# Ledger of designs, part 13: VH-VL binders against Vacuolar protein-sorting-associated protein 25 (vps25)

Target 1, 194 residues: Vacuolar protein-sorting-associated protein 25 (vps25), of Dictyostelium discoideum (Social amoeba) (q55gd9)
Amino acid sequence: MSNQVFQFPPYYHKEPFFTIQPILNTRKKQFQMWQDLILQYCRYYKIYELDINESIKSNSVLFNNEKINRKLSREALKSIIDDIIENGFAEWVDKEKEKEKEKDKDNNNNNRVLIMWRKPDEWASLIYKWVADCGLLNTVLTVWEIQNGDDSKKQEFHQLNTTILMKSLKVLEKQSKCQTFSQDENVGVKFFSI
Key: E = the ipSAE of ESMFold2; O = the ipSAE of OpenDDE; V2 = 0.75 times the mean of E and O plus 0.25 times the DockQ between their complexes.

## First folded at step 8 (VH-VL; framework fv_pozelimab)

Design g2 (from f5 with heavy chain S54Y, light chain G50A; at its last look DockQ between E and O 0.70; V2 from the best seeds 0.00; counts 0 for: pae E 5.5 > 2, grease 19 > 18.9)
Fold by OpenDDE, look of step 8:
Structure g2 (fold): chain C 194 residues (1-194), chain A 124 residues (1-124), chain B 107 residues (1-107)
Amino acid sequence: as target 1 above (194 residues)
Amino acid sequence: QVQLQESGPGLVKPSETLSLTCTVSGGSISYYYWTWIRQPPGKGLEWIGYIYYYGETDYNPSLKSRATISVDTSKNQFSLKLSSVTAADTAVYYCARDTYYTDSSGWDDAFDIWGQGTLVTVSS
Amino acid sequence: AIQMTQSPSSLSASVGDRVTITCRASQGIRNYLGWYQQKPGKAPKLLIYAASSLQSGVPSRFAGRGSGTDFTLTISSLQPEDFATYYCLQDYNYPWTFGQGTKVEIK
């Protein structure tokens, strides 16, 4: 990955972009632009999860432009995230599944969101194509190998979030293109030639 | 300097699909909304629809059932398809960039860059 | 859809004249209005955005005013190159809609 710094779009440098627009159609565009920005940013840095509270507290550059002294409020960010979820590019992280992460003690509301700049079906297609291209059909791979293997380093799904990967594999399962099974401390996947 | 150029057939038969492409040069298609506008001969302007480079679209309700706008970021192009055309669809078709302006009062949009327009005639 | 009504549909004026064109929206559109100039055989050109903001490169003789439902474009001193058709555009609500146009002709 190029040591290049993410280049923010032009609208990121505009003050009104950080204020929820009152006009519906303008807000629609604004939210689309935020969606784009968030997805692009996350894609660039391979960020799959966002914590709304943490993002605000840490003054994330994504939501806080110091140059123009503008930042999103938590409420604004949440609204934008809700829209992104509605558009299918994000999901709330289930609190029960966050066994490994410190629960935000302060808010009973969902605060963590899974970001998907590609939908599971798109990931599924990419993964399956890769498996096919590598001649790995009818072989068994582990989820870890898909995520972290040397062979997948050049693939966009390298280091893909486990939740997203599993969702993607489920898509393939429904298509009878793979089968997942438990294998030791990992998940095995057998891809099928169709 | 960003320039827009429309391309496509100047003649389309009734009931067929009008297809036009707008090529963006001198700048990236990214981060802007792009629009199609048409003008029947001797008449006013009609907004057809827009596409955001990311793929989001909206259309004039009058044309929504027939219009499809798409974008190809790899080619720096966006396109218009208008199905089931009639003589009423004869017009000069313009592509334009929908830019946004910001001031203390808020957010505004305008078409700041236009193609030269291309005449499409619907005739048997 | 929001209807934009321009007045007059056409006018004749002489070089140096003050010309005023009006655009009325069927409902309040705040300042979400643009003005465009179109010459024969050419694409429209943006003159004014946000009701009163002059587009870069546009002569200062052009001025936009208004908010809500009533808007005006004024050319303080008409120049030979200003003979054209002018359109207002509302971008308050989709679909965006143009006025029917005002043709400014030479007297």
Scores: ipSAE 0.532, ipTM 0.805, lowest interface PAE 1.1, mean pLDDT 92
Fold by ESMFold2, look of step 8:
Structure g2 (fold): chain C 194 residues (1-194), chain A 124 residues (1-124), chain B 107 residues (1-107)
Amino acid sequence: as target 1 above (194 residues)
Amino acid sequence: QVQLQESGPGLVKPSETLSLTCTVSGGSISYYYWTWIRQPPGKGLEWIGYIYYYGETDYNPSLKSRATISVDTSKNQFSLKLSSVTAADTAVYYCARDTYYTDSSGWDDAFDIWGQGTLVTVSS
Amino acid sequence: AIQMTQSPSSLSASVGDRVTITCRASQGIRNYLGWYQQKPGKAPKLLIYAASSLQSGVPSRFAGRGSGTDFTLTISSLQPEDFATYYCLQDYNYPWTFGQGTKVEIK
């Protein structure tokens, strides 16, 4: 059990899958298959962010098939990620609070991508249902308690990426189902009954 | 061995909707492209359209306004609905699997596995 | 849409004959061309993909040639099981299109 691995689809073992195809209709199929693979792989391992440079440098098994000696180029991976972003399943992570912003080729490009294999509005529904089911409406929770608290240990959002969680809470705020606030340098949230 | 089998009514009245299901056995429908092709009696083959198991579709422009292909991965099936049928829609209907990546020099598609076909007759 | 024209529409031949069927595309399709065999009452069967690559289990008497717009399927020594209708298919661009078929009959 503890050594189970993701089962790759048959097309992962086809050499042309790793080279951007020149025929546009074929490329659309290829990009859909890469999106599907990336989202399912990240869901399986609960991966919420990918680092493009690190994935390529480390020969990540997602993008490097050693059995057939094929890997995505950085340019190909970037093109695939751009398509996933256009489809609403990923977004670039900007590190706006990075002090002094080290500006070299490895660090001054957008390179980290948030992978939303479940979108924030779907997470929002799961979180709100849990809060209601546990009788926690009209009480205050912290973001930490939602992610890591004992009461959430069995929920799919346990240990959810903080950026995705905050996006999900924003969805609920727009629906008047919660309000967030600062709580001694932490984020608190109060969920409202309907 | 992966096998495909078409099922559905053999007789459909004009103006009604033709509805067919292709059942995939001996393998999974996931991660593949699936296609419907038809052949009027004594005539040639016509590509209708495809579906990726995840839901992406495209159709022959001649049929696009009337055709809908869908997938039910929980049943390992995909289906065709063709609305507003006429006698011209009388044909043997085949489902087929699209084979990808046939050599390292490029991407080529071919239909390597076909269902046995089912005749649908449009008559009042 | 890319039009695929086969020639001839039918032919009669004897066992042992060399048979050649042509397929012409209305525009260049590189080598994105398949050949299919269909016997009466049966589904088509893939013979050749990528214009010239033989599908596994297909006898070596079948050979595909061509690139661009002009393609041929040759059966070097016709066997009794080869009497069928043959179709070419382009998979270069959607909609994918078949040729109208070539029926190979016993003389």
Scores: ipSAE 0.113, ipTM 0.660, lowest interface PAE 5.5, mean pLDDT 87
ESMFold2 (binder alone), look of step 8: mean pLDDT 92; pTM 0.941

Design g3 (from f5 with heavy chain T102R, light chain G50A; at its last look DockQ between E and O 0.02; V2 from the best seeds 0.00; counts 0 for: pae O 10.2 > 2, placed apart)
Fold by ESMFold2, look of step 8:
Structure g3 (fold): chain C 194 residues (1-194), chain A 124 residues (1-124), chain B 107 residues (1-107)
Amino acid sequence: as target 1 above (194 residues)
Amino acid sequence: QVQLQESGPGLVKPSETLSLTCTVSGGSISYYYWTWIRQPPGKGLEWIGYIYYSGETDYNPSLKSRATISVDTSKNQFSLKLSSVTAADTAVYYCARDTYYRDSSGWDDAFDIWGQGTLVTVSS
Amino acid sequence: AIQMTQSPSSLSASVGDRVTITCRASQGIRNYLGWYQQKPGKAPKLLIYAASSLQSGVPSRFAGRGSGTDFTLTISSLQPEDFATYYCLQDYNYPWTFGQGTKVEIK
């Protein structure tokens, strides 16, 4: 009964890794190492979103190494996340305009981040191949059937984050491989032969 | 423990491409920065560039237009290609591992493990 | 690029001598400085990192000092195995640059 746990890289156990380096060239290397760690950790545990405040408050092992008494500050983590976003592997969770109107204080803070350890175009390819292999071209599926349906239980996209799934369907739509439509906040999708 | 070994042709004609491979044994290529350094005969050392095992690179500006470093993690190897070579590219070529993050007072980009080096001669 | 200037280019010394090699950077590099030893036909070997930190397995007779622009490597009592060429390396900014080397020869 092997019970696998994520294996942290050697540099996770080095104290300077948790202190943002002041020199740009060394910081570039450090940020690449943090990006690699965050993406690998999130892929291992199928994590699609991080909550920065909750990660810090809960002393998440991803950002807090108790054995060496080192943790990222919130500011350091935000800087690393900003870099991952710039590289196209994450994005701040979008806010509806109505939600922004209801905020009275702390309106410049970003906290929730979508982690794209597999990009939407890669997910799109997996979904389209599955649809074609299962003979589902020219039929209508719902987002729920793709995410949670019995026919998708063995696919990597089973229980995929809805935002990432919608981004992936938009990739296919731009390729004329599907068309999405919605009613009552549900989304249906019809896939086409290429 | 960890050992590095350069391999590739020892003689390259002018204007052609120099191609070398560094094989990592006794340890994994993963999670490290890997570097190429060269030394013309009887002269000093010149840093060429590095690669992170996931593929990210940077190069000495003097060589950036001609140098390409790549990695193959499944073979535990990384490689150098240097295009449009001249006699000035004749050198012993070394691969090395970077021992980053060794000193809590700052960044520690030190080359703790080197290959034996391989002489590449550019001659017609 | 940051120019690293070593002095002297060459020196002759006897076993037991105290030897000092200097390395000067063309701009401030804080403590981002390493020292390497190279014997003929061999790859360089790391001696000192971060200006003053001794690499594991390197004898304590080697000592690095300095910060900013001026650095020294001192061998407190030269041994037969220490006859080699020594290089400093800055890792403050790319491109990483080496000094031109200092050859330590038997007198």
Scores: ipSAE 0.539, ipTM 0.791, lowest interface PAE 2.2, mean pLDDT 88
Fold by OpenDDE, look of step 8:
Structure g3 (fold): chain C 194 residues (1-194), chain A 124 residues (1-124), chain B 107 residues (1-107)
Amino acid sequence: as target 1 above (194 residues)
Amino acid sequence: QVQLQESGPGLVKPSETLSLTCTVSGGSISYYYWTWIRQPPGKGLEWIGYIYYSGETDYNPSLKSRATISVDTSKNQFSLKLSSVTAADTAVYYCARDTYYRDSSGWDDAFDIWGQGTLVTVSS
Amino acid sequence: AIQMTQSPSSLSASVGDRVTITCRASQGIRNYLGWYQQKPGKAPKLLIYAASSLQSGVPSRFAGRGSGTDFTLTISSLQPEDFATYYCLQDYNYPWTFGQGTKVEIK
């Protein structure tokens, strides 16, 4: 993956794409395009979390096109992210989980976002299918094995973000297709046949 | 060489609106973040807010309800308005350019260019 | 808002002395910290960005270190022109916030 170069879509090279459009319908379309681009980019590089401030400060190629000398402002990016969240493809990372006590209730302080180019239910389906295909139903796997195991290397969910994976497993649990349990410092998962 | 210069009245009455303008010379206002910072006499520095050349703004929550920053690209200027001023708003006001820098550890922002500052006194 | 606490508030030193100023953030700010020097009647001047990167034109006797919550500015050998007030600034999250400042005075 380190040597692969993401191919940006044509609209990435359009100047107006980097300027928030004032007309609502045009802006909606623009935000959809940004959503698509962000999700595609994250999928390609398996990026599950974005830091808005860092993305801006690092002049991320995703939000800064040097070729046409255009970049998103922080506020613009935040607005786009908010839209992505509303569409269910992202969620703010809980600061408490990061052991950083940010007491600030201001939404402007939200900086880290979990990106989900696939929803948990979709991941759940992929994982379950893989388990079934591998003949691993009614066996116990660890979350680590799912994420990092040799058997999962060819799967899209290989190295899946833990938060997303756990959400996905919860979906399966609700479907009575698996049960999670604590195993040492890890989480075990027993998958069940339907 | 890019230079910044603050301008505006040095005296404002309580409850009135403080209005300052920062003029950018020697370079374009485009593609940068521009910032207002103030410093009460004998005290520390307070970040007021920023404006991107495209017009996007953000403010210190402490001043958000009263502060308005605008930009005029045609004049190569950006401005600060602070409404309902009190004695607490007496300060030297600075405009500054926010620039991105990169080192081996990544990028960071910094105020690399400052105006000389202008004292605004709120007094009846 | 992220609070930046500088220490000490003031110090007295002689030319040639090693001076260390600390800045502590109320939360992790990674390396998004700058150091500024301000002389009386003048605007602040950028010294260090990204916690440890020296701004162009700044003497090498200035050094910034730290990450996360604890940061230091060191002047290896204080020069006459270094007597000033120094401020740290976090730019990790808005609102950007400064430390209270450290005044370096002549002993």
Scores: ipSAE 0.006, ipTM 0.544, lowest interface PAE 10.2, mean pLDDT 90
ESMFold2 (binder alone), look of step 8: mean pLDDT 91; pTM 0.938

Design g5 (from f5 with heavy chain T99E T102E, light chain G50A; at its last look DockQ between E and O 0.91; V2 from the best seeds 0.00; counts 0 for: pae E 2.5 > 2)
Fold by OpenDDE, look of step 8:
Structure g5 (fold): chain C 194 residues (1-194), chain A 124 residues (1-124), chain B 107 residues (1-107)
Amino acid sequence: as target 1 above (194 residues)
Amino acid sequence: QVQLQESGPGLVKPSETLSLTCTVSGGSISYYYWTWIRQPPGKGLEWIGYIYYSGETDYNPSLKSRATISVDTSKNQFSLKLSSVTAADTAVYYCARDEYYEDSSGWDDAFDIWGQGTLVTVSS
Amino acid sequence: AIQMTQSPSSLSASVGDRVTITCRASQGIRNYLGWYQQKPGKAPKLLIYAASSLQSGVPSRFAGRGSGTDFTLTISSLQPEDFATYYCLQDYNYPWTFGQGTKVEIK
C-alpha cells in the first residue's frame, strides 16, 4: 500500500506506553499491546526482519514517537522482542550465534530478529489454498515463483521472507501436501492433491 | 460514541452453558481490552475476565475452569461462555471496555464504557 | 486475591452534605484504584481512576484520594442525583476486585 500511512493505535500516543511498567500485570498488558502493534506494523509494510540497534539509531517511528517526545530504550525493545519470541511470533536471526552472544554481556551484535505476524502453519494454509485455487496441484513451482511470480501478486504471501516460506513449506511437507527439492540455484516445490 | 450491548438468553438451566455476546457499536473493537463483569441480585460486582481484541485472555481464578471469552473482530463482538451453571451464577452480566489512562504516576486502567447489563437466571 | 473493604456499607445523608467513603486494600496497590457509581437498574459509571483522577464529565464535587492501602471518595456537597451505590475497584493485580459497595441513601 504505497500511498497509505500506517495508522497507529490510540495508546501509541500515551507517554507511559514507552516506559516499561513496573507492575507485572500492567506490563503484561503493555507487552501484549506492543506485540500487536509491532506485528501489525510489520504486516502493513511487509517487514519480516528488524534490527534492534538500527531501529533505535534510525529513530524508527514504530519505537519513537516524536509528537510526545517518547521512545523505547534499546533494553526495553529487547525485552519486548524477547516476549514476542516467547509467544512464537519472532525468532532471532542466526539463532545459534545469538544464543552464544546472549551469554556475553556485550549483546550489541545480536540485534536481528525475524518477525512473523503469521505463523508458518498459517502461511502454509494460504499458499496451499492458492495453489489449489490456481489449479497448480501436482505441478512444480519454484520458491521464487511463489514469492515473486505474477500469479501471486495479489496474495498476502507475495514477497514472503525466504526463511518463513521455507518453514511454511516444511509444514506442508509434514502434511504430505508438498515436497521440496533442489532445482538449480533455487528450490522446487511439488504440491500434491490429497 | 462507542456503545456496548449485551445479548443472550435470560434463562439457562442448571448444568447448561450460559452464552452471552457483547456487541460494540460506534467504534472499533480493535486495540482495546474488553471485560465481563457480573452482579448477583442485591450483591456486589465480580470481575469475570478479559480479552484483548487480538485474542489474549485471562480469567478470575474462581471462574477460570468454566469461563471462556472469545472475540470476533469481523462482527465487532466478544462473547462469554460459562459452563456448568448453577443458581449461584444468576446475575446481571455486564460487558465493559477497559480504557487506557495516563497520569503523572504512569499507566492505569478503568472500565469507562459499560453495557446496560443483561439478567441471566439459572433455573430448572 | 486482593480484598477491598469499603466503609460504611450504607449511610444516610441530606442534600448539601459532605459524604466520605473509605476503601481499604488488603495489600498495597499504589494508586491503582477506581471509583464507580451505580444507580438502581443501571450499569456502574466510572467516576475516578488512578485513585485521584476525575473522569471526564464527572462533577468536581467528586474527589478521590489515597495511595497504598487507604483510599477515600469524597462528595463535597451531595446532590439529588448522587444517591446511589458506590464501589471501589483495584486494578493493581488480577483478579481485579471490587469493594462490597456503599449505599448512599436519602436521610
Scores: ipSAE 0.856, ipTM 0.937, lowest interface PAE 0.5, mean pLDDT 94
Fold by ESMFold2, look of step 8:
Structure g5 (fold): chain C 194 residues (1-194), chain A 124 residues (1-124), chain B 107 residues (1-107)
Amino acid sequence: as target 1 above (194 residues)
Amino acid sequence: QVQLQESGPGLVKPSETLSLTCTVSGGSISYYYWTWIRQPPGKGLEWIGYIYYSGETDYNPSLKSRATISVDTSKNQFSLKLSSVTAADTAVYYCARDEYYEDSSGWDDAFDIWGQGTLVTVSS
Amino acid sequence: AIQMTQSPSSLSASVGDRVTITCRASQGIRNYLGWYQQKPGKAPKLLIYAASSLQSGVPSRFAGRGSGTDFTLTISSLQPEDFATYYCLQDYNYPWTFGQGTKVEIK
């Protein structure tokens, strides 16, 4: 059990999977398969962020199949990630698009992508249910206690990425189910009965 | 050895909904595209639509307003519902697996595994 | 939708004959063409994918050729078990479409 490794789908072992397909309908299937693979892989290893540059340079096994000597090009990976973002399962963590309008040189600072293999509204529901079930309504928790506290060790959101957690708490705030506030460089959260 | 089997009522009244289930055995439904195809008695084959195991679908435009394909991965099954049926919907209905193939020019798909087929008759 | 037209609609041939079936697409589909064999009362069986690639377990007497709009399936020496209806299928663009079929009868 402790030696289990992510089992790649059959299409990962086919050479054309690693080259952007020229026929639109085939490419749509290819991109759906890559989206599914990336989301399943990241869920399996609890990966919430990918760095495109690091993944290519390090020959990450997600994007580089050494058995068939095939890897995604940087351009292909970026195209696939753009599609995942368009479908709402990822977003850029870098805010450099507008800043780089004024740069003509190839200076690529960060290509980090937030991977949302479970969306913030789904995380929000899990967190609120846990708070309610544990009798923690109308008490104050810190964001750290939700992520890393002993009381959350059994929960799927234990060690959740902070950016995704904050997005999830924002969903609950819009529903009047909690209120966040700053204290001592930390973020506190009070959850309400509805 | 992966096998597919269609199940559902063999007789459906006009204007009602045809409902079929394909059970996948000897393998997992995961990571494949799954397709429904039909054949009126003594006639040719018509592609209805597909579902990827994670839920993405597409349909023949001729049937899109009436057809719904769904998947239940916990039961290793996918299903077809076809609403407002008429006698023209009488056919043998097949489920099939869309398998990925490579050749010298790249990627191709083909239906490598088919169910045995089930006849659905639309009659009063 | 891409229309697939097969010729002939049916044919009769003797054991040992060379048989050729044609399939024409209403627009270019490159090599995205499969051939399927269907015997009475049974599901279709894949013979050829990508216009010319032979599926595992299919006898080498079957050969697919063509690209673009014109495709052929050839049986180099017809056997008694080859009595069936043959369908082409384009998988170039949705909706995927089959030809109307060619029935091969053995004399």
Scores: ipSAE 0.525, ipTM 0.793, lowest interface PAE 2.5, mean pLDDT 89
ESMFold2 (binder alone), look of step 8: mean pLDDT 93; pTM 0.950

Design g6 (from f5 with heavy chain E56S D58Y, light chain G50A; at its last look DockQ between E and O 0.93; V2 from the best seeds 0.00; counts 0 for: pae E 3.0 > 2)
Fold by OpenDDE, look of step 8:
Structure g6 (fold): chain C 194 residues (1-194), chain A 124 residues (1-124), chain B 107 residues (1-107)
Amino acid sequence: as target 1 above (194 residues)
Amino acid sequence: QVQLQESGPGLVKPSETLSLTCTVSGGSISYYYWTWIRQPPGKGLEWIGYIYYSGSTYYNPSLKSRATISVDTSKNQFSLKLSSVTAADTAVYYCARDTYYTDSSGWDDAFDIWGQGTLVTVSS
Amino acid sequence: AIQMTQSPSSLSASVGDRVTITCRASQGIRNYLGWYQQKPGKAPKLLIYAASSLQSGVPSRFAGRGSGTDFTLTISSLQPEDFATYYCLQDYNYPWTFGQGTKVEIK
């Protein structure tokens, strides 16, 4: 998919789509459309984190349509992101996590957002099914193997964001379907047959 | 060109569930809102609710407790279920595409494509 | 719910006549109003959206006006194919609601 170009929906080419609508019900529909677009775009390119400031500064094609000379303001984007968060498809990246990323020293607490086009429970189901299908139940896998292993290359969760993966594994733990443990500098996961 | 076609039983017994399907042809169901509207014989139009292709729904409060709209993108269809029907639910049921229009004042919605409608009679 | 009241409920006119239909909203709905035409045994057809914008393919003899609470649909010169029932629809607030309709009959 890396060499293909994302196909934008028809409403992406409509000018009012880039202006926050003043009427509440219209805005709700608009925000639903933005949510869908953002999630699809991120899914397509395997983008798990967005930086609001960077997205605006870099004139991201997702939020800036040059053909119709329209772009979202930072405030508009933030409002949309807030709505996506409220709907459970995103969350703000923790400051501590931002510090671990050498490249992005941003002082703004509400700038980086984790995007989840699937919720952790959905990822959990996909991962567990894969483990079962591969006959790996009652064995130990590392988080790295799930993310980067050759066996997972054809899976949607291949190269899944670590934060999202860990959240998904926690869901499985609550279901008694796996147990996570520290293994060297990595996390081990034992999946159970139920 | 995009066309809509309603399908389902024309007769439903009281207390049963009315079930209709709208098939979209000539285009994709994706990226649009889709709506159900009904019209009792000789009467006006009533908006039932809508569904976005991704599954988000909203219902007329008058029917919210009984109405369920769903979408199947793989079949290019969306459907209406209305539970606990009575004679008052006898009507021609229409599916329609809810499209958005732009003008100098901003964003407006309208139903630009309609199915031909299907009569559903609630009778013993 | 916002109530939409159309007037008149019915009218008789001749070919070539100027016909005006009114729709009044129970509260301000800005320009979030559409007009639809329905012929017997057929689905409604969109004529006007956003109170005054003509849908593609609709004859120019149709015109919508108004904002706030009072709206009008005008047919400048009634044609034989225009005998039908007309409905206004507000999409300002949910639930979306239609007027009761105006039947335009041949005199």
Scores: ipSAE 0.829, ipTM 0.920, lowest interface PAE 0.6, mean pLDDT 94
Fold by ESMFold2, look of step 8:
Order: structure tokens, then C-alpha cells, then sequence
Structure g6 (fold): chain C 194 residues (1-194), chain A 124 residues (1-124), chain B 107 residues (1-107)
């Protein structure tokens, strides 16, 4: 097993990086740098979701640099996440489910975010290629077999977040490359030749 | 010690595409903004645009219809293409590293490392 | 785009002289201004960033001042190696723009 830790970029050690810059052009560069860092960190550790409140409370090393005693505020992190969502690399987790469970909270703020360091259409292409290469076109697979089956163990999508996997299958479905169906609480998928 | 070196053809015909590469040595291209700047002979400096090492770009509006900046992190290089050139595009072209500085007032960008420059002449 | 106007366009001075170059922005740019030195046949070299912060390795005879719209670069005792053209650059808003330059000639 790897004993490596994520190597932070030089700008992570610059104090102003942790304070949202007031000038728009500087802030655009700062936010691009934060987006890149967040996506690379999450890819390195195969993180598909972040919890903003938990990240701040736990002093996550991604957002808290102890060497220089600097930490993102919750408001700064929220602003950065909003920008990543606007750029199409993240998405709030279902607000309806969040509202029902967290009705007691007065914030009314989104908190859990899906991080798409690889977009669903890119995942879709990897999955379809694997299905074709393994001779599985025109057969039925379960979503579980794609995520967790022995035949997918060497694939990057092994143990992929279920929400992202379903989004990826929807991409293929729109392209007429597969069709999903449910029976007995399982989700099956049949992949088609084009 | 990080160094930048421009390379590419020194002579380009009108209406063709100017193509230059900047090679980064002694350090990584990752995590920095990289910029092209040009200087017509005997004249001042003009900022062309930048690329972040992960691919995001911004161009001077005066050139954005003709300019393309790209990056190849596996070769530690970034490049400029300028299409439909005329004699007005004759210049020394510099690549530069855009860096981040801190003081009590916050973030300020500067070009801390420059290539030596390469002259590109546009003529028949 | 923000226009940067330098003055004078050129000057002649002797070794030891105090030299002052001004740069004026067409709108407020706070302290988002750099100064660059360019010797004949060479790439520009960063001298000053954030209007007044001296780049590492630059002699202390160079000083930058100003904020808002009016900025100065001062060389307190001109040396033979300071013969060059000096440019200001605003990095407040895109497109980033240089002043037209000030050529300093040594008598």
C-alpha cells in the first residue's frame, strides 16, 4: 500500500491564499487555484463528497494550513464551492433530503457537495469501453457489479460513488448506449452496440 | 533554478500561423500561471494572455480572436499560436511566469521569471 | 482598458544622480502596480511589486511609492548598470497593461 501523502502546491503556503481577495481578477485566479487544489486532493484520495461544516470543524488539512496558522472561513469555503459548482465540477447533494433531515438547522444553507473531479461523461466513456472490451455488450449487469464486482477491480470506476455512476449511466442512456431498469431494489443495466 | 526558453520559427509568412513553445526547466510548470508578452522592435510591451497549468486561459481582447495558448504538462511546456499574422505581429516574443506575492495588502501578481525572448519576423 | 502613462519618455542623467520616473493610471488601481527594468537586448526584470515592495536581489537604491493613480520609481544614486528602459505594469484589471516606458540614458 502506498504510504504517500498529498503534496501541496507552493501557493498553499502563502497566507493571502486563505483570504478571499476583493479584486475580481485576483479572486478569479485565486478561485481557479482553489478549484484545482480541491479537485486534485479529492482525486488523490478518491473523495467524491465534501461536508463543508465537518471540514471546517475537523480542521481538515485541505483548508487549514497549520505551518502558517491559516484556515479558510466557512464563508470563504462556501464561496469557493459555489464557484466550482458554477463551473460544473461540483453539485449540492439533494436539498429535499437535506431539508427533511436538517429542518432544525436555521442556516438554510447547502452543506454537502458532490465533487466531480472526473465528469460523468468521462466516467461514462471509461465504463462503456470496459464493457465492450470484456465482451459484455448486449448482456445485463447490475450497478453493483460495475462498482464492486470482481471484474471491475482494476478499473478506476471501481467503488465509484453511486450518484456519479448513475449520472454516468444517464449519459450513456441519452446516447442510446444503455438502458437501466430496476427489479427487487437492484438496478440493472444493459449496454448496447452502436 | 527555474528557467524559461522560447523556441519556434523566426520567420513566418503573412496570413499563416505563428507558433511558439516555451520550455520550463529547473522546476515544474504545475501550479503557476504562464504568460506570453510581446514587444515590436523599438516599441513597448504588450500582454498577450495567460494559461493556468491545468488549462484555463485568458487573452488580451485585442488578440483573442487569433490567439491560442496551450500547455503540455508532460513536456513541461506551454505554447502560443497566433493565426492570420501580418507585419504588425513582428515582435520579440517572451514567455514569463506569473507569480503570487504577499505583503500586508494581500495578493499581487508579477512576472518574476522571463525567457530570453525570440524574434519572430512576419514577411514575404 | 486601463491606460498607463509614464513620464518622462526619456531622460539623461549622470552617475550618482537621483532619478524619478512617474506612472499615472487612467483609473484607481490601488497598489496593483509593478516596475520592470529592461536593458538593451534583454528581457524585462522585475524590480518592484505591489507598488512599493522590493524584489529579492534588487539594490536598495530602487524605491517605489504611490497608490491609486499616481506612482513613482526613484533611483537614489544612479549607477552605470541602471542605463535601461523602465516600464510600469498594472495588474488591477484585465487586460493588464504596461506604460510606454521611460528610457534612462547615462551621460
Amino acid sequence: as target 1 above (194 residues)
Amino acid sequence: QVQLQESGPGLVKPSETLSLTCTVSGGSISYYYWTWIRQPPGKGLEWIGYIYYSGSTYYNPSLKSRATISVDTSKNQFSLKLSSVTAADTAVYYCARDTYYTDSSGWDDAFDIWGQGTLVTVSS
Amino acid sequence: AIQMTQSPSSLSASVGDRVTITCRASQGIRNYLGWYQQKPGKAPKLLIYAASSLQSGVPSRFAGRGSGTDFTLTISSLQPEDFATYYCLQDYNYPWTFGQGTKVEIK
Scores: ipSAE 0.445, ipTM 0.769, lowest interface PAE 3.0, mean pLDDT 88
ESMFold2 (binder alone), look of step 8: mean pLDDT 92; pTM 0.943

